# Miniprotein binders against q96jn8r1131to1294: the designs that were tried, part 123

Target 1, 164 residues: q96jn8r1131to1294
Amino acid sequence: TLEFLENHGKNILLSNGNRTATRVASYNQGIVVINQPLVPQLLVQVRIDFLNRQWTSSLVLGVITCAPERLNFPASACALKRAAWLLRGRGVFHNGLKICEKFGPNLDTCPEGTILGLRLDSSGGLHLHVNGVDQGVAVPDVPQPCHALVDLYGQCEQVTIVNP
Short names: E, the ipSAE of ESMFold2; O, the ipSAE of OpenDDE; V2, 0.75 times the mean of E and O plus 0.25 times the DockQ between their complexes.

## First folded at step 11 (miniprotein)

Design th15 (at its last look DockQ between E and O 0.92; V2 from the best seeds 0.88)
Fold by ESMFold2, look of step 11:
Structure th15 (fold): chain B 164 residues (1-164), chain A 98 residues (1-98)
Amino acid sequence: as target 1 above (164 residues)
Amino acid sequence: DELEEKIREIILRAMELVRKGELEEALELIVEAIRLAVENKDPQLLVTAIWIIAYIARKLGDPELLEKVLELAEEAYELTKDPDIMYYIERLEKALEE
């Protein structure tokens, strides 16, 4: 059973059997991590439940390659300077460095109800899925084990883990 | 600083070429990025560049290239202590056995 890990950002409240994460304050401190590492057979999907469109930026998603259970998360995922491959806006970032200008949709414009998925292919490529459609390899050759991460940033106030 | 910005642009361009399958052209760029990152003492950029060159080397499969990149990765590990580089060292070693 996929759940959000109890180690999470300070502004997160977990509910629905730890399958729903809500940011209950401010615009940041909203990092959550899935409780199992990615393996090629595992598709992790979250649905965007609630957005506050008054903010300009929205959620970030991706993976970290360090153990998440005792990690001290920064206020925002974009401050991760090690062990992180992240999708933000239209871009892809490794350890805070932009490595792709445009991949997939603009996450800042995804509406409520969008289902975003992450999976690892057999070659270590990280795939993004949007509403069930594979967008291709966002990042080749990600180290394993890696752990799916969502930052409920800005617009994004709630996400729920959903079955594929 | 201006050199750091240049290295970032080289890395971004190299990844664009990787995504297009232009691995030999990407290799030329990423070798330059590594050289500059070492000169600038920028461990964060070096980690990214090593990931990219290790991937390129494994895709090209040339044993002499794999050995050269393995040496680069070992030096980069000493400079950065980033465990992700150890992962790539292991993948490069495995590729040389095959």
Scores: ipSAE 0.812, ipTM 0.916, lowest interface PAE 0.8, mean pLDDT 92
Fold by OpenDDE base, look of step 11:
Structure th15 (fold): chain B 164 residues (1-164), chain A 98 residues (1-98)
Amino acid sequence: as target 1 above (164 residues)
Amino acid sequence: DELEEKIREIILRAMELVRKGELEEALELIVEAIRLAVENKDPQLLVTAIWIIAYIARKLGDPELLEKVLELAEEAYELTKDPDIMYYIERLEKALEE
């Protein structure tokens, strides 16, 4: 069963059997990690449940290759300088470094109800799915094992893990 | 600083080329990025550059290139101790066995 780990950002409250994450304060400190590592062909999906329009920017989606149970989460995923591959806006980042300017839809403008997915292919490519549609390889050759990470940042105040 | 920015730009350009399938040109750029990252003692940028060159090398499949990149990766690992580089070392070794 896919769940968010108990090790999470300080402003996160887990519910619904740890399948729902809610940021209950401020605009940051909202990082969560999904318990099971990504394996080839496993599609992990989260739904944006609630957006708070008083903030700008939105969730960051990606993977980490370090042990999530031991990770001391920074205030935002953007502060991760190692073992992190992130999708923010339309950009792709590795350890805080932009490696792609334009990829997929702008995550900052995804409306409530949008379902975002991550999947590794057999070659180690990390795919982004949006509402069930494969957007292609965001990051080739991601180290394994890796865990899906969601940063409930800015507007994004609640997400829920959903089954494919 | 200026050098760091240059490295960042090279990496970004290299990845653009990679995505276009222009691997040889990407290789030239990323080699430069690695050189500069070492000179600038920038482990963060070095890790990213090693990831990219390892990917390129595996895609091109040239054994001599693979061996050279493996050496670079091993040196980078000694410098950074980043576990992700170890992953790429293993991938390169596997590629050399094929």
Scores: ipSAE 0.910, ipTM 0.956, lowest interface PAE 0.5, mean pLDDT 96
ESMFold2 (binder alone), look of step 11: mean pLDDT 80; pTM 0.745

Design th17 (at its last look DockQ between E and O 0.92; V2 from the best seeds 0.89)
Fold by OpenDDE base, look of step 11:
Structure th17 (fold): chain B 164 residues (1-164), chain A 98 residues (1-98)
Amino acid sequence: as target 1 above (164 residues)
Amino acid sequence: DELEEKIREIILRAMELVRKGELEEALELIVEAIRLAVENKDKELLVTAIWLIAYIARKLGDPELLEKVLELAEEAYELTEDPDIMYYIERLEKALEE
């Protein structure tokens, strides 16, 4: 069963069998990691449950290639400088470096109810799915094993892991 | 840092070329990025550059290129000790066996 790990950002409260993450304070400290590593052709999805328009930015989605149980989470995913592949807004980032400026829809403007998915293809390409639609390869050749990461940042206050 | 910005720009441009399927041109750019990253002792940028060149090399499939990139990756690992680079090394080695 897919769940968020107990090792998470300071402002996160897990519920619903650790399938729901809620940021209960501020706008940051909201990183969560899914327990099982991504395996080829397995689609992992989260639904945006609640947005708080008090803030501007929204969630960051991606993967980490380090052991999640050992990770000391920074206040935001953007501060990860190692073993991190992230989708923020329309950009794709590796260890904080922008490697793509325009990819997929703008994650900062996804409304509540949006289902975001990550999937590794047989070649190790990381795909983004939005409401079931494959947006293409965000990052080719991602190291494995890797774990899906969600940063409940800014507007995004709650997400839930959902089955495809 | 001007040099760092240049490297960042090259990597971004190289990735854009990769997405367009222009692998040979991307290769030329990323080689330059690696050279500059090593010169500037920029470990973080080097890791990203190695990722991209390893991908390009595997896509092109030229054995001689694969061997050269493998050597670069090994050198980069010595400098950074980044486990992801070790992953790329293994991928390159596997590609050479095919």
Scores: ipSAE 0.915, ipTM 0.958, lowest interface PAE 0.4, mean pLDDT 96
Fold by ESMFold2, look of step 11:
Structure th17 (fold): chain B 164 residues (1-164), chain A 98 residues (1-98)
Amino acid sequence: as target 1 above (164 residues)
Amino acid sequence: DELEEKIREIILRAMELVRKGELEEALELIVEAIRLAVENKDKELLVTAIWLIAYIARKLGDPELLEKVLELAEEAYELTEDPDIMYYIERLEKALEE
């Protein structure tokens, strides 16, 4: 069963059997990680439950390639300078470096109810799904094992793991 | 600073070429980015550049290129100590065995 790990950002409250994450303060300290690595055939999906449009930026979605159980998370995923492949806004980033200007939708404009998915293909390519539709390969050849990460940043105050 | 921005620009351009399937053109750019990143001791950019050249080399499949890129990855590991580079090294070694 997919759940968010107990090791998470300090402003996160887990509920619903650790399948729902809520950022309960400020605009950051909202990193959560899924409790098992991505493997082929595993589609990890989260639904955006609650947005506060007072902020201009929204959630970050991606993977980390280091063990998450004892990792000390920074205040924001954008500060990860190692082991991180992230989708932010419309861009794709590796360790803070933009490697694609435009991939998939702009995460800063995704409305409540949007279901975002991550999976690896058999070649190690990281795919983004949006409302069930495969957007293609965001990042080829991601190191494995890797773990799905969501940063409930800015606008994004709640997400829930949902089944495909 | 100015050189770091240049290296970032080259890597982004190389990735654009990879996404279009223009692997040999991307290779030329990423080789230059790696040379600059090594000279400037830019460890963070080097990790990304090694990921990309390793991917390009495995897609092209040329054994001489694979061996050269393996040497670059080994040097990059010594400079960065980034475990992800060990993953790329392992993938390059497997590609050479095939």
Scores: ipSAE 0.852, ipTM 0.930, lowest interface PAE 0.7, mean pLDDT 93
ESMFold2 (binder alone), look of step 11: mean pLDDT 83; pTM 0.812

Design th2 (at its last look DockQ between E and O 0.88; V2 from the best seeds 0.87)
Fold by ESMFold2, look of step 11:
Structure th2 (fold): chain B 164 residues (1-164), chain A 98 residues (1-98)
Amino acid sequence: as target 1 above (164 residues)
Amino acid sequence: DELEEKIREIILRAMELVRKGELEEALELIVEAIRLAVENKDKELLVTAIWIIAYIARKLGDPELLEKVLELAEEAYELTKDPDIMYYIERLEKALEE
């Protein structure tokens, strides 16, 4: 069963059997991690439930390659300088370094109801799905094991894990 | 600094070439980025560059290139102590045995 880990950002409240994460304060401290590592047959999907358009930036989505259970999370995923492969806005980042200018949709403009998915292919490529549609390989050859991460940043105040 | 920004730009351009399947051109750029990152002692950029060159080497499959890249990855691990580089080393070693 996919759930968000109990180790999460300080401003997160988990509900709905730990399948829903809500950021209940400020604009940051909203990192959550899925409780199982990605494997090729596993599609992890979250739905954007609630956006606050007061902010200009929105959620960050990606993976970490370090063990998440006791990790001390920074205030924002963008501050991860090791073991992180992240999609933010239109870009793809490794350890804070932009490695792709434009991939998939602009996450800052995805509306409520958008379902975002992550999976690994058999070669270790990280795929983004948007509303069930594979956008292709965002990052080739991601180290394994890795865990899916969502940062409920800025606009994004609630996401829910959904089944494919 | 200005050298750090140059290395960032080279890495981004190399990844653009990788996405287009132009691996030999990407290799030339990433070798340059690695040399500059080592000279500048830019450990964070070195980690990213090693990931890219290890991927390129495995896709090209040339044993001589794989051996050279394995040596680079081992040196980068000593400089950075980044555990992800150990993963790249293991993948390079496996590719050499095939």
Scores: ipSAE 0.818, ipTM 0.921, lowest interface PAE 0.8, mean pLDDT 93
Fold by OpenDDE base, look of step 11:
Structure th2 (fold): chain B 164 residues (1-164), chain A 98 residues (1-98)
Amino acid sequence: as target 1 above (164 residues)
Amino acid sequence: DELEEKIREIILRAMELVRKGELEEALELIVEAIRLAVENKDKELLVTAIWIIAYIARKLGDPELLEKVLELAEEAYELTKDPDIMYYIERLEKALEE
């Protein structure tokens, strides 16, 4: 069963069998990691449950290749400088470095109810899915094993892991 | 840092070319990025550049290129000790066996 790990950002409260993550304070400290590593053709999805328009930015989605149980989470995913591939807004980042300026829809403007998915293809390409639609390869050749990461940042206050 | 910005720009451009399938041109750019990253002792940028060149090399499939990139990756690993680079080293080695 897919769940968020107990090792998470300081402002996160897990519920619903650790399938729901809620940021209960401020705008940051909201990183969560899914327990099972991504395997080829496995689609992992989260639904945006609640947005708080008090803030501007929204969630960051991506993968990490380090051991998630050992990770000391920074206040935001943007501060990860190693073993991190992230989707923020329309940008793709590796270890904090922008490697693509325009990819997929703008994650900062996804409304509540949006289902975001990550999937590795047989070649190690990381695909983004939005409401079931494959947006293409966001990151080619991602090291394995890797774990899906969600940063409940800014507007995004709650997400839930959902089955495909 | 002007040099760092240049490297960042080259990497971004290289990835754009990769996405377009223009691998040969991307290769030329990323080689330059690696050179500059080593010169500037920028470990973080070097890791990204090695990731990209390893991908390009495997896509192109040229054994001589694979060997050269493997050497670069090994050198980069010695400098950075980044486990992800080790992953790419293994991928390159596997590619050479095919």
Scores: ipSAE 0.910, ipTM 0.956, lowest interface PAE 0.5, mean pLDDT 96
ESMFold2 (binder alone), look of step 11: mean pLDDT 83; pTM 0.799

Design th3 (at its last look DockQ between E and O 0.91; V2 from the best seeds 0.88)
Fold by ESMFold2, look of step 11:
Structure th3 (fold): chain B 164 residues (1-164), chain A 98 residues (1-98)
Amino acid sequence: as target 1 above (164 residues)
Amino acid sequence: DELEEKIREIILRAMELVRKGELEEALELIVEAIRLAVENKDPELLVTAIWIIAYIARKLGDPELLEKVLELAEEAYELTKDPDIKYYIERLEKALEE
């Protein structure tokens, strides 16, 4: 069963059998990690449940390639300088460095109800899914093992793991 | 700072070329980015550049290129100690065996 790890950002409250993450304070400290590494055929999906549209940026989605159980998370995922492959807004980032200007939809504009998915292909490519539609390879050769990460940043206040 | 900015711009451009399938042009750029990152002692940019060149080398499949890139990745591991570079090294070694 996919769940968010108990090791998470300080402003996160887990509920619904650890399948729902809510940021209960401020605009940051909202990093959550899925408890199982990505493998071929595993599609990890989260639904955006609540957005506070007062902010201009929303969630960050991606993977970490280091062991997440004891990691000390920074206030935001974008401050990760090692082992991080992230989608933010329209960009793709490795360890804070932009490696693609525009990939897939702008995550800052995804409405409540949007289902975002991450999957590795057999060659190690990281795929983004949006509402069940594969957007292609965001990152072509991600080190394994890696775990899916969501940063409930800014607008995004709640996400829930959903089955495909 | 200005050299770091230059390296960042080269890396972004190289990845644009990779996504367009222009692997030979991307290789030229990323080789330069690696030289600059080593000269500037910038381990964070070096890690990203090594990921890119390792990917390009595996896609091109040229054994001489793969061996040269493996040597670069081993040097980069010694400079950065980033465990992800060990993963890239393993993928390069596997490509040489195939």
Scores: ipSAE 0.848, ipTM 0.928, lowest interface PAE 0.7, mean pLDDT 92
Fold by OpenDDE base, look of step 11:
Structure th3 (fold): chain B 164 residues (1-164), chain A 98 residues (1-98)
Amino acid sequence: as target 1 above (164 residues)
Amino acid sequence: DELEEKIREIILRAMELVRKGELEEALELIVEAIRLAVENKDPELLVTAIWIIAYIARKLGDPELLEKVLELAEEAYELTKDPDIKYYIERLEKALEE
């Protein structure tokens, strides 16, 4: 069963069998990691449950290649400088460095109810799915094992893991 | 840091080319990025550059290139001790066996 790990950002409250993450304070400290590593063809999806429009930015989605249970989370995923591949807005980042300026839809403008997914293909390419539609390879050749990461940042105050 | 910014720009452009399938041109750029990253002693940028060149090398499949990139990756690993680099070293070695 896919769940968020107990090791999470300080402002996160887990519920619904650890399948729902809610940021209960401030705009940051909202990083969560899904327990099972991504394996080829496994689609991991989260639904944006609630947005707070007082903020401008929204969630960050990606993967980490380090041990998630031992990770000391920074205030935001953008501060990760190693073992991190992130999607923010329309950008793709590796260890904080922009490697793509325009990929997929703008995550900052995804409405509530949007289902975002990550999937590794057989060649190690990381795919982004939006409402079940494959947007293509966001990051080619991601190291394995890796874990899906969601940063409930800015507008995004709640997400829930959903099955395909 | 002007040099750091230059490296960042090169990496971004290299990835644009990679996404377009223009691997030969991407290779030329990323080699320069690696050279500059080593010169500037920038391990973070080096890690990203090694990832990219390893990918390009595997996609092109040229054994001589693979050997050269493997050597670069080995050197980068010694400098950074980044586990992801170690992963790509293994992938390069596997590619050479195919």
Scores: ipSAE 0.906, ipTM 0.955, lowest interface PAE 0.5, mean pLDDT 96
ESMFold2 (binder alone), look of step 11: mean pLDDT 80; pTM 0.754

Design th4 (at its last look DockQ between E and O 0.88; V2 from the best seeds 0.89)
Fold by ESMFold2, look of step 12:
Structure th4 (fold): chain B 164 residues (1-164), chain A 98 residues (1-98)
Amino acid sequence: as target 1 above (164 residues)
Amino acid sequence: DELEEKIREIILRAMELVRKGELEEALELIVEAIRLAVENKDKELLVTAIWIIAYIARKLGDPELLEKVLELAEEAYELTEDPDIKYYIERLEKALEE
């Protein structure tokens, strides 16, 4: 059973059996992590439930390759300088370094109801799915084990884990 | 700082080449990025560059290249202490056994 981990950003409230994360204050402090590592054949999906149009930027998606239970999260995922492989806006980032200019959709414009998925392929490639459609390999050869991460940043105020 | 920006640009270009399947050209660029990152003591960029060169070396599969990149990854681990580099060292060692 996939759930958000109890160790999360300080502005997050978990509900719905820890399958729903809501950012209840400010624009940041909204990092959540899925409680089980990604493995081949596992598709982790979240639905964007609520967006606040006041903000320009929106959620960040990705993986971390360090143990999530003890990690002290920064205010925003963009500040992670180790063990982080993130999709933000149109770009892909490793430890804050842009490694791809354009991959998949612009996350800053994804509407409410969008279902975003992450999975590893057999070669360790990280795939993004958008509304069930595989966008291809965002990052080749991601270290394992890794956990899916969502930062409910800016516009994004609520996401829910959904089953494929 | 200007050197740091140059390293970032080289890494981004190397990844563009990797995505296009131009692995030999990407290798040339990432070797330069690693040299500059070591000289500039940029541990964070070095970690990224090691991931890329380890991936390229395993895709090319040349034992001599794999051995050289393994030595480089081990040196980078001593500089950075980043556990993700240990993961790539293990992958490089496994590739050499084949």
Scores: ipSAE 0.861, ipTM 0.931, lowest interface PAE 0.7, mean pLDDT 93
Fold by OpenDDE base, look of step 11:
Structure th4 (fold): chain B 164 residues (1-164), chain A 98 residues (1-98)
Amino acid sequence: as target 1 above (164 residues)
Amino acid sequence: DELEEKIREIILRAMELVRKGELEEALELIVEAIRLAVENKDKELLVTAIWIIAYIARKLGDPELLEKVLELAEEAYELTEDPDIKYYIERLEKALEE
């Protein structure tokens, strides 16, 4: 079963069989990683449970290609400079470098209840799904194996892994 | 760093072209980015540039290009020791076998 790893950001509290992540302090230190690597053609999804509007930015979603159990998480996913492909706002980033300015919906404005998904296609393309709708290839040719990463940042205070 | 910013801009533009399917033009840009990254000893930007050029090469499927890019990737791996580059090397090798 899919669940978040125990190796997570300092402000994260896991519950619901480690399927729910809650950031319980501040606006950062909220990185979590899903235990199983992405399998081609299978959709991994998380639901935004709670937003705190006192902050401006929201969650970051993406994948890492390094061993998640050994990763020392920075305060935010934006600080990852290696083995990281991230979706923030409408931008796509590789190791902190913007590689796309306008992709999909703005993650900073997704309301509570939004279901965000990641899926590798047969060619290694990473797809973003929003409420079950494929938004297209966010990142082509992602190294495998890779793990889905969620940064509960800013407004985003809780997410839950949900089945398709 | 002015040179770093230039490289970043080139990479961004190259990816825009890639997304539009304009691979030949993207290739020209990313080659320049790689050259500049090597000159500036910018390992981080080099990793991204190698990822992009490897993707372009595989999509174009030209054996001569694949061989050249494979060589570039191998050199970049020696410089960075980034495991992702190693992955792309393997993908390029596989493409050459097809």
Scores: ipSAE 0.911, ipTM 0.957, lowest interface PAE 0.5, mean pLDDT 96
ESMFold2, look of step 11: ipSAE 0.860; ipTM 0.929
ESMFold2 (binder alone), look of step 11: mean pLDDT 83; pTM 0.801
ESMFold2 (binder alone), look of step 12: mean pLDDT 83; pTM 0.800
OpenDDE base, look of step 12: ipSAE 0.911; ipTM 0.957

Design th5 (at its last look DockQ between E and O 0.90; V2 from the best seeds 0.89)
Fold by OpenDDE base, look of step 11:
Structure th5 (fold): chain B 164 residues (1-164), chain A 98 residues (1-98)
Amino acid sequence: as target 1 above (164 residues)
Amino acid sequence: DELEEKIREIILRAMELVRKGELEEALELIVEAIRLAVENKDKQLLVTAIWIIAYIARKLGDPELLEKVLELAEEAYELTKDPDIKYYIERLEKALEE
């Protein structure tokens, strides 16, 4: 079953069989990684459970290609400078470098209840899904294996892994 | 760093072209980015540029291009030791076998 790894950001509290992540302090230190690597053609989804509007920005979603069990998480996913492919706002980033300015909906404005998904296609393209709708290829040719990463940042204080 | 900013801009433009399917023009840009990244000894930007050029090369499917890009990737791997580059080397090798 899919669940978040015990190796996570300092402000994260896991619950619900490690399927729910809650950031319990501040606005950062909220990185979590899903235990199983992405399997091609299988959709992995998380639901935004709770937003706190006292902060700006929201969750970052993406994948890492390094071993998640050994990763020392920085305060935010934006600080990852290697092995990281991230979606933030409407931008796509590789190792902190913007590689796309406008992709999909703005993650900073997704309301509570939004279901965000990641799926690798047969060619290694990483797709973003929003409420079950394929938004297209966010990143072509992502190295495998890779793990889905969620940074509970800013407004986003809780997410839960949900089945398609 | 002015040179770093230039490389970043080139990469961003190259990816825009890639997304539009304008691979030949993207190729020209990303080659320049690689040259500049090597010159500036910017390992991070080099890794990204190698990813992009490897993707372009595989999509275009030209064997001579694939061989040249493979060589570039191998050199970049020696400089960066980035495992993702190693992954793309393997992808390029596989493409050459097809």
Scores: ipSAE 0.916, ipTM 0.959, lowest interface PAE 0.5, mean pLDDT 96
Fold by ESMFold2, look of step 11:
Structure th5 (fold): chain B 164 residues (1-164), chain A 98 residues (1-98)
Amino acid sequence: as target 1 above (164 residues)
Amino acid sequence: DELEEKIREIILRAMELVRKGELEEALELIVEAIRLAVENKDKQLLVTAIWIIAYIARKLGDPELLEKVLELAEEAYELTKDPDIKYYIERLEKALEE
């Protein structure tokens, strides 16, 4: 069963059998990780439950390739300088370096109710799904094992893991 | 930091070419990015560039290229100690066995 891992950002409260993550303070310290690595055929989906448009930026979505159970997370996913492939705003980033200007939707403008999904293909390509629609390969050849990550940053105050 | 910005732009352009399927052009750019990143001692950019060149080499499938890129990846691992580079070394080794 997919759940958020107990090791998470300090401003996160897990509920609903660890399938819902809520950021309960500030604008950061909201990193969560799915409790099992991505494998081919596994589609990890989260629904954006609550947004606070007071903030300009919103959630970050992606993967890390290091073991998450005892990892010391930074305040924000954008500070990850190793083992991270992230979608944020309009672009795709590897270890903080922009590697694609525009892929999929602008995450800063996704409304409440949006369902965002991550899946590996057989070649190690990371696919983004938006409301059930495959957006294509965001990152080719991601090292395995990798773990799906969401940073409830800025606008994003709550997400819930949903089944395909 | 001027050289760092140049390397970042080269990497971004190389990835644009990869997404278009222009692997030979992307290869030319990423080789230059690696050279500059090594000279500038930019370990973070080197890790990204190695991921890209390893991917390109495996897609092109030329044994001579695969052997050269494996050598580059091994050097980069010694410089960075990044486990992701070790993953790519293993993928390159597997590609050479085929």
Scores: ipSAE 0.865, ipTM 0.933, lowest interface PAE 0.7, mean pLDDT 93
ESMFold2 (binder alone), look of step 11: mean pLDDT 83; pTM 0.804

